# VH-VL binders against q9nrl2r1430to1533, part 14

Target 1, 104 residues: q9nrl2r1430to1533
Amino acid sequence: GGVHELSAFEQLVVELVRHDDSWPFLKLVSKIQVPDYYDIIKKPIALNIIREKVNKCEYKLASEFIDDIELMFSNCFEYNPRNTSEAKAGTRLQAFFHIQAQKL

## First folded at step 10 (VH-VL)

Design g82
Fold by OpenDDE, last read:
Structure g82 (fold): chain C 104 residues (1-104), chain A 122 residues (1-122), chain B 107 residues (1-107)
Amino acid sequence: as target 1 above (104 residues)
Amino acid sequence: EVQLVQSGAEVKKPGESLKISCKGSGYTFRDYWIGWVRQMPGKGLEWMGIIYPGDSDTRYSPSFQGQVTISADKSISTAYLQWSSLKASDTAMYFCARQGYDLKGSYYFDYWGQGTLVTVSS
Amino acid sequence: EIVMTQSPATLSVSPGERATLSCRASQSVSSDLAWFQQKPGQAPRLLIYGASTRATGIPARFSGSGSGTEFTLTISSLQPEDFAVYYCQQYNNYPLTFGQGTKVDIK
């Protein structure tokens, strides 16, 4: 793809991905690696999927974009106990997101 | 459109090192697993391993673990397969392939490179 | 590892005829089964994923069925361009494994 000005959603996804605590969220969870994940999480999502939706212009409202990001964190906290690295990373990244989302 | 373009054919001798490449375009390279598949002359397909360029998460087939190194440079949308010391038995066609996914957490190869022929002989 | 076994090794079919290819897994792979077509000197092409879903751009004459350990690829009316080697592949567990292939040639 060519160089273009990123939308606010695109920019925010880039910032989330670049964050040190993005590692649990970069890609859709593999059921090979986490066999019970999809028994618990019914609406899986990750930053790569959200980026794809942004690229396809599937978000018409900021609230829709925010809802997917919050779903991503919700899934993390639902599946991972609070004392896990994933949950801790999620907590920090979510806080970062909430600050950045104010720019939307 | 999604495309994977691999580096050209290689003719090498046993003991030599080699690094072949696979460049992705038409999609966000960092957001999709990319794998390598070996096909020896007149034989079937063999999964070697996969890498997620976004975080360099890498998985190898036990048969190829320690035999090759899979890497990626997301800044140039390129994945690599390399050998430190080639053997005659490494003679084969090598394909890179992207993995698509479904929301059930399954990943399947949906697009393939054209292949790189590697010939190793004395 | 999960062993994928295809049958027959070679299938000779006339243009316009129905071709049926079988793939068996040594253990259940659920519906995590893909079919690929490969022509000489070319890369494999995805035909079916999820056991029964046609990939984008794949003609309707190709269909996949099955689940668990038994799978079938059907070509309802073989076209000249369909003569090739077909591979099944499970992506349900590591290591990912392919069948040995079925060659569909002209009768």
Scores: ipSAE 0.924, ipTM 0.958, lowest interface PAE 0.4, mean pLDDT 97
Fold by OpenDDE, look of step 22:
Structure g82 (fold): chain C 104 residues (1-104), chain A 122 residues (1-122), chain B 107 residues (1-107)
Amino acid sequence: as target 1 above (104 residues)
Amino acid sequence: EVQLVQSGAEVKKPGESLKISCKGSGYTFRDYWIGWVRQMPGKGLEWMGIIYPGDSDTRYSPSFQGQVTISADKSISTAYLQWSSLKASDTAMYFCARQGYDLKGSYYFDYWGQGTLVTVSS
Amino acid sequence: EIVMTQSPATLSVSPGERATLSCRASQSVSSDLAWFQQKPGQAPRLLIYGASTRATGIPARFSGSGSGTEFTLTISSLQPEDFAVYYCQQYNNYPLTFGQGTKVDIK
């Protein structure tokens, strides 16, 4: 992607990380803490990984970046029941993301 | 290039407090776990604990829980290990190390600091 | 905690010879096993992770194998710079634990 798009992705990641509901998504889930996670989630991702991809200029299109963010939320909702704190946080953060993504 | 640079050697007396540091560079410090490993003179490696600078999530080995404090300041890409009251038995080399990760949720130490020698004696 | 036991304690080999180091876990650690090399006065260096994957920049003569509770580090042809202490370490469960080390010295 272009320099402007890269900057936009960087800024959006920063905003997501700063959000109060980012806590379930900041880092890749540890297999030690959640032993069955990777038996269920086959495409793990988190904001730290997405940031790394941004830094490496791996996103050539905004749609690719958006897909990874949506995957992150999808994983959360797949693994966590609706009434969990993680799922609730994800719902709110995703709503925030959707608003911010319109600027991309 | 990923680098971890630790603070210099310390010579202390029992009962004194100490805080040593580990500064990361060449990567996004906040996005990787960083840990501390003790190596007593002529002995093996001992995992002390880890911290995720991004949210200060901290995990200790039971052997070191309550004995030391691990902290981090992501604004300056620095992790810390500190004692409130040193003992002679704390004499050792202390390494900081970054945990890399695979996409299966496993974390392994991939980069190490050069070590900080702490000598505690009367 | 998971106890990691390395053998032998000391391995004496000549340059050019094969060195085989063993690491045993008290319970299964799957493939969450790393090998480190440490030379006097230096920090440990990652050699192998995931039981069998060489870290970046590690010579091909180093290889790791095994899963579960039995692991092996092999140095196919020992070079002068390979004389050091080698540690295995499991990262499958907390607390993370290291083996007591195997010293590879010159025969």
Scores: ipSAE 0.863, ipTM 0.941, lowest interface PAE 0.5, mean pLDDT 96

Design g83
Fold by OpenDDE, look of step 11:
Structure g83 (fold): chain C 104 residues (1-104), chain A 122 residues (1-122), chain B 107 residues (1-107)
Amino acid sequence: as target 1 above (104 residues)
Amino acid sequence: EVQLVQSGAEVKKPGESLKISCKGSGYTFTDYWIGWVRQMPGKGLEWMGIIYPGDADTRYSPSFQGQVTISADKSISTAYLQWSSLKASDTAMYFCARQGYDLKGSYYFDYWGQGTLVTVSS
Amino acid sequence: EIVMTQSPATLSVSPGERATLSCRASQSVSSDLAWFQQKPGQAPRLLIYGASTRATGIPARFSGSGSGTEFTLTISSLQPEDFAVYYCQQYNNYPLTFGQGTKVDIK
């Protein structure tokens, strides 16, 4: 844990951001762009928010970090139908995350 | 500490091109929208547009669409505003500003650059 | 676009007095309303966001209220450093738009 764990979170976020399928998750959804999003999603989150939390050392446990990442995907699947590009990207990125998370 | 530092004052002639810059520091540059706001001499603030450096998502005000180009180089944490051909009417102070966000999907300008004065005259 | 209209254009107030600035939106902007302060030769400074939340470091004498189309910025006791131009700005829809500003000067 500690500094080593924090660094691992940082690196994992970097890898997620760099992934080709990260585009739906890079930034918090704007309600200007998606007016009904926040009527449906009650715990919004994105990679930029997660990165900020990492940078502020808000994650004390790996489980907390993982929970936020999973929440991000959960939100995506809740809002986006399965056949959308967003959901498909989310599926692939989540699979990637699960592999990388085993290294934590 | 979050800081936005803009390039220096410009004195140009009509027809000349110009690219001014805004360098962000003290935060993850790619993770926040950054915008440009024009203020003509003695006038109010005008939103020009915004860009998300993380994916280059760019939004323009209709009044400035096609009149300027907003871009970013995330490798050096810098946003740009550029004109291909300046007009006298482009004389103004130009501010860059970062958009913070709430968890309700709203974005608001929370940090501002010091401004870049652009003077266009024959 | 959503037109933001501020009133009055100029507000003359004595130090220590209460200043009340109004901002009206041509259509509802919910609570997506920010107030900025700008002094001559300086960049705008965020005072209030979300219509009523003070930004970090902003004195308690500044308060924002309202929702929908009517908003108010109140300075409970004007200090010498508060003489400036104040702008409201909606960020509820594109294009983002500012009010034309209210100048608060000394009576």
Scores: ipSAE 0.893, ipTM 0.948, lowest interface PAE 0.5, mean pLDDT 96
Fold by ESMFold2, fold request of step 20:
Structure g83 (fold): chain C 104 residues (1-104), chain A 122 residues (1-122), chain B 107 residues (1-107)
Amino acid sequence: as target 1 above (104 residues)
Amino acid sequence: EVQLVQSGAEVKKPGESLKISCKGSGYTFTDYWIGWVRQMPGKGLEWMGIIYPGDADTRYSPSFQGQVTISADKSISTAYLQWSSLKASDTAMYFCARQGYDLKGSYYFDYWGQGTLVTVSS
Amino acid sequence: EIVMTQSPATLSVSPGERATLSCRASQSVSSDLAWFQQKPGQAPRLLIYGASTRATGIPARFSGSGSGTEFTLTISSLQPEDFAVYYCQQYNNYPLTFGQGTKVDIK
């Protein structure tokens, strides 16, 4: 991607991190803190990893960036029952993301 | 490029407070855990605790819970270790260290600060 | 708490020879085991993580092996700069714990 595309990915990640409902997604889930997570989730991802990939220019297409963010939400809904605070935060942040992603 | 630069050596008396610092550069400071490790004179390494500066999530070793405060100021990319009342037994070298990660959710110390010598004596 | 026990406490080795350091965990830590090198007056340096993966910039003469409770660091041809204290450290569970160290001295 070009300079504007990379800047857009950076700005979107910043907006996601600033959102009140980002707290379940800020960092890669710790195996110590959540021991069964990696028995269930096989393609882990979080905002810190996505930011690192943007910083290293690892996304060649906007679709690749969007896929990682959607994977992040999909993992949340797979691991967490829908009535949990994590899943509710994921629903709200995903809605926010869909609005912001139309600017890409 | 990753660097952790710690504040200078300290000479203190028992009962005094102290806050030492660790400034991270060359990476996104808020996206990595930072830990503190004590090394008493002539002894090995002891994990004290870790903090995730992005959300201030903090975990302490049971041996240090209530004995020190670990904090961070993400606006200046700096982590802190603080005592409210130093003891002579706090005399040691204190290291900060960043944790890298793998995609199995494991975190390991990959970069270390140079250490801060704290001497507490009457 | 997972206790990490290193042996020997001191290892005397001639330059160019093989050094073998042992680390045992009181319970399984899978492959969540790191090795660090520390020279006098310096910070520790990461050598190996994941029991067997060399960290960036670490010479090939350093290799790690093992899983579960028993781990080995091998220095295949000891160089003058390798005389130091070596620590193993598990990161499988809190509290994170280090072994007491193995000092590698010139023989």
Scores: ipSAE 0.712, ipTM 0.917, lowest interface PAE 1.1, mean pLDDT 94
Fold by OpenDDE, fold request of step 20:
Structure g83 (fold): chain C 104 residues (1-104), chain A 122 residues (1-122), chain B 107 residues (1-107)
Amino acid sequence: as target 1 above (104 residues)
Amino acid sequence: EVQLVQSGAEVKKPGESLKISCKGSGYTFTDYWIGWVRQMPGKGLEWMGIIYPGDADTRYSPSFQGQVTISADKSISTAYLQWSSLKASDTAMYFCARQGYDLKGSYYFDYWGQGTLVTVSS
Amino acid sequence: EIVMTQSPATLSVSPGERATLSCRASQSVSSDLAWFQQKPGQAPRLLIYGASTRATGIPARFSGSGSGTEFTLTISSLQPEDFAVYYCQQYNNYPLTFGQGTKVDIK
């Protein structure tokens, strides 16, 4: 179960990364590029970090993996107004994730 | 094991073009910034720029912007530094380096390539 | 740009002695400061990041301290393999900038 689940997480991350709307989420936000980001977001995360956690087998439960993905989207919506390209991309990617997550 | 392996030494003439490479392995190449650092003979280190292979996001030092082009081919885990027209003053050692990160949004160079010596002379 | 100034330019130390290297930033870089070691013909090697955190595999004799504009790299007991050039580098703002280096040679 664990090995199969790990493979499922890996595949899902690959699919998320390849999605056209993944661009706001590919990498940890740079403090240099967004100076106020870490004044607002206290639990930063991105797909590269999530992938690393998957590769290190840090997710013991699917719920933990899902929680991190949801946190990533939550951070996006917290920092970015609804009318921004980032928020719109996040909305679409999250919908995609929810569909794919049903397979977990 | 994280490794950055750079292409071999180059001997060029002024006016010639050049593209040197840096291949990453032992980690997910698309998930880490990779940068270039110049070291002229007997001198210190100079940051040139960085690229995130996952989305090709690229940042240059003002001193090098327009002077060089940084690119990456994620399909072969390789970053590039190129000149359209070399000058004698481009003679230097060029290092590629990966940036690690902390969860406060800071990025620091943690692994380095072995360097590529570029010699430009008439 | 943030100018990084290292001192002294050259530090002559005997094996077993304490070495203290200084790095000053022209403006605050918080703790976004790294120290690198470079030996002749080799690539730089990360020693310290976040001003005071040793990188993986770095001996305990290396320590970093400071924040804001004043930083120090200390080698508690200089080993033969420690003779090299040391660079500080800020990564708090673009462009990323290095100090000019301190050469630690044998007295």
Scores: ipSAE 0.925, ipTM 0.961, lowest interface PAE 0.4, mean pLDDT 97
Fold by ESMFold2, fold request of step 20:
Structure g83 (fold): chain C 104 residues (1-104), chain A 122 residues (1-122), chain B 107 residues (1-107)
Amino acid sequence: as target 1 above (104 residues)
Amino acid sequence: EVQLVQSGAEVKKPGESLKISCKGSGYTFTDYWIGWVRQMPGKGLEWMGIIYPGDADTRYSPSFQGQVTISADKSISTAYLQWSSLKASDTAMYFCARQGYDLKGSYYFDYWGQGTLVTVSS
Amino acid sequence: EIVMTQSPATLSVSPGERATLSCRASQSVSSDLAWFQQKPGQAPRLLIYGASTRATGIPARFSGSGSGTEFTLTISSLQPEDFAVYYCQQYNNYPLTFGQGTKVDIK
């Protein structure tokens, strides 16, 4: 992507982080804190990692950025049962993301 | 260039309060854990605790729980270590350090501040 | 608490020769083991993480191996700038703990 596209990725990450339902996604899940997570989730990702990739210009296409964000939500739904606070937060944040992603 | 710059050396008396700082730059401050490590004179390294400035998630070593406060002000990219009442045994070098991560969910210290010497004596 | 024990306490080695430092954990830490170098008056520097991965900018003469409870740092051809104290540190569980250090001295 160009300068405008990189600015849009950065802005979207900022908006996701500010959202009240971002709390399950702010940082890479700690193996100490959640010991079985990496037995289940094989392609981990979180907002801190996505922001680092934006900062390092690692996304060449908007689809790559969108794929990482969707992977983040998919991991949440795979690890967490539907009725958990984490999954409910994921559902709400994903809906917000879809609205904001229309700006890309 | 990732940098952690700590506040200057302190000479204090027992019973006084102290707050030392660690300013991070060259990276997104709120996206990395910051820890504090004590090194007593002539001794090794001791982990005191860590904070994630993005959400203020804070974890203390049992040895330091209740003895110090770890905090951060994300608006100025600064982490703090604070004592309400210093003891002579608090005389040490104090380092802040950032934690990097791997995709196995492990966090490890990758960049260190220069250290803050705290001397507590009568 | 996971106790990290380093040996030897002091290792005397001639420049150009191999240094081998040992670190043992009181229980398995998997591969969640880092090695740090600390020179007098300086902050620690990360050498190795994940038991065997060199940190950015660390010379190839530094290598790490091991898993579980037993770990080794090897300096294959010791240089004058390598005389320092070396610490292992586990990050497998809280509290995070360091070994007591191995001082590498010139022989």
Scores: ipSAE 0.708, ipTM 0.914, lowest interface PAE 1.2, mean pLDDT 94
Fold by ESMFold2, look of step 11:
Structure g83 (fold): chain C 104 residues (1-104), chain A 122 residues (1-122), chain B 107 residues (1-107)
Amino acid sequence: as target 1 above (104 residues)
Amino acid sequence: EVQLVQSGAEVKKPGESLKISCKGSGYTFTDYWIGWVRQMPGKGLEWMGIIYPGDADTRYSPSFQGQVTISADKSISTAYLQWSSLKASDTAMYFCARQGYDLKGSYYFDYWGQGTLVTVSS
Amino acid sequence: EIVMTQSPATLSVSPGERATLSCRASQSVSSDLAWFQQKPGQAPRLLIYGASTRATGIPARFSGSGSGTEFTLTISSLQPEDFAVYYCQQYNNYPLTFGQGTKVDIK
């Protein structure tokens, strides 16, 4: 993507991080803190990693950026039962993301 | 690019309080763990604890739990190590260090500050 | 707490020779092992992480190997700037712990 797309990706990540429901997604899950996570989740991702990839210009297409964010939510729903605070936060943040992504 | 710049050397007396700082630049400060490491004179390295400035998630070594406070001010990209009452045995070099990560959820120190020498004597 | 034990305490080698440093963990740390170099009056610097991955900008003469409880740092041809103290550190579990260090001196 071009310079204008990189600015848009940066802005979207900032909006996601500022959202009240971002707390499960702010950092890559620590293997120390959640020992079984990497037995279950094969393609880990979090907002800190996505922001680093934006900063390093690793996304060539907007679809690649969107795919990583959707992977983040998919991982949340795979690891966490639907009645958990994490899954509920994921549902709300994903809805917010879909609204913001349409504005790109 | 990535830099951690620590506050200057301190000469203190027992019983005094102290807050030393570590300012991160060249990266997104809130997206990386910052740790503190003590090196007593002539000794090796001791992990004191870490903080994630993005949400203030803080972990202490049992040896330092209750002895120091680790904090961060994300608005100025700065982490802190603080004592409420210094002891002579706190005389040491104190390093801050950032943790990088791998995609298996492991975090390791990749960049270090220059160190802050704290001398506590009467 | 996982205790990291380094050997030898001091290693005397001539420039151009190979240095081999050992690090043993009291419990398996998988590959969550880093090596640091520290010169007098300086901060540590990362050499190796993941037991065997060289950090950016580290010369190819530095290599790491091992997994589980036994780890080795090898410096294939010592340069004058390599005389320092070397620390291993596990990051597999809290508390994060360092070995006590191996001092590499000129013979």
Scores: ipSAE 0.680, ipTM 0.908, lowest interface PAE 1.2, mean pLDDT 94

Design g83
Fold by OpenDDE, fold request of step 20:
Structure g83 (fold): chain C 104 residues (1-104), chain A 122 residues (1-122), chain B 107 residues (1-107)
Amino acid sequence: as target 1 above (104 residues)
Amino acid sequence: EVQLVQSGAEVKKPGESLKISCKGSGYTFTDYWIGWVRQMPGKGLEWMGIIYPGDADTRYSPSFQGQVTISADKSISTAYLQWSSLKASDTAMYFCARQGYDLKGSYYFDYWGQGTLVTVSS
Amino acid sequence: EIVMTQSPATLSVSPGERATLSCRASQSVSSDLAWFQQKPGQAPRLLIYGASTRATGIPARFSGSGSGTEFTLTISSLQPEDFAVYYCQQYNNYPLTFGQGTKVDIK
């Protein structure tokens, strides 16, 4: 990925973090707080991790970045029932992401 | 380079309030937990609590719950530890430290501040 | 809380010799165990995390082993700069807890 793509990823992460529905996704789930999380979720990820990968230039393609974001949402919907606040927030944030990702 | 720089030594009297600081740099401050650890003179390390500056999520050790307040100002990448009323027994070195993580959901202290000496005496 | 107990309290070792430090947890902490080094007047420095993984920049002479309740930090050949206090710490459950420390001094 070029400088332009990197900047686009950075900006999109900033926008996701700033979104009101980002709260379930801001940080890697602690196994102390959610003991069964890692029994269910095998590829954990969160916005802090994605931002770290962006900062380390680990995304060479937009598709790789998008895949991680989608994984983040997929994990949320896998672990959280549809009627939970987390799942509802995820649904709204994902919709926002899909709109913003068109700019990539 | 990740760095945590703490505020200078404090000399206080019992009953006084105090707020010490820890400024992070070289990383995204909002994306890592930051904690406080007490070390009384000649003694070992004691975990006090942690805060996630990105959402202000805060966890305290039961021993320090209600005794201190941990906070953060993400706009200046700074975490705080404060007392409303110091006691002589609060005399100690106080370290801030960042928590790294692994993808198994574990968090461990990987970088430390230089420490802030707090002396409380009449 | 999980109580961490280190032994011995003091370990006297000659330069070039092997140092073996023990850390015991009152209950299993899996591999969520870190070792720290602290020199006088300095902040602790991370040596090992995940029981056996050396932190960045840590010399190969430092190694960690163990899981569950028994852990060991080994310094294969003690260097002059290694004389310090060493702490183990579990981060498997709240509250996070440290061992009382082992002082490694010169024999």
Scores: ipSAE 0.926, ipTM 0.962, lowest interface PAE 0.4, mean pLDDT 97

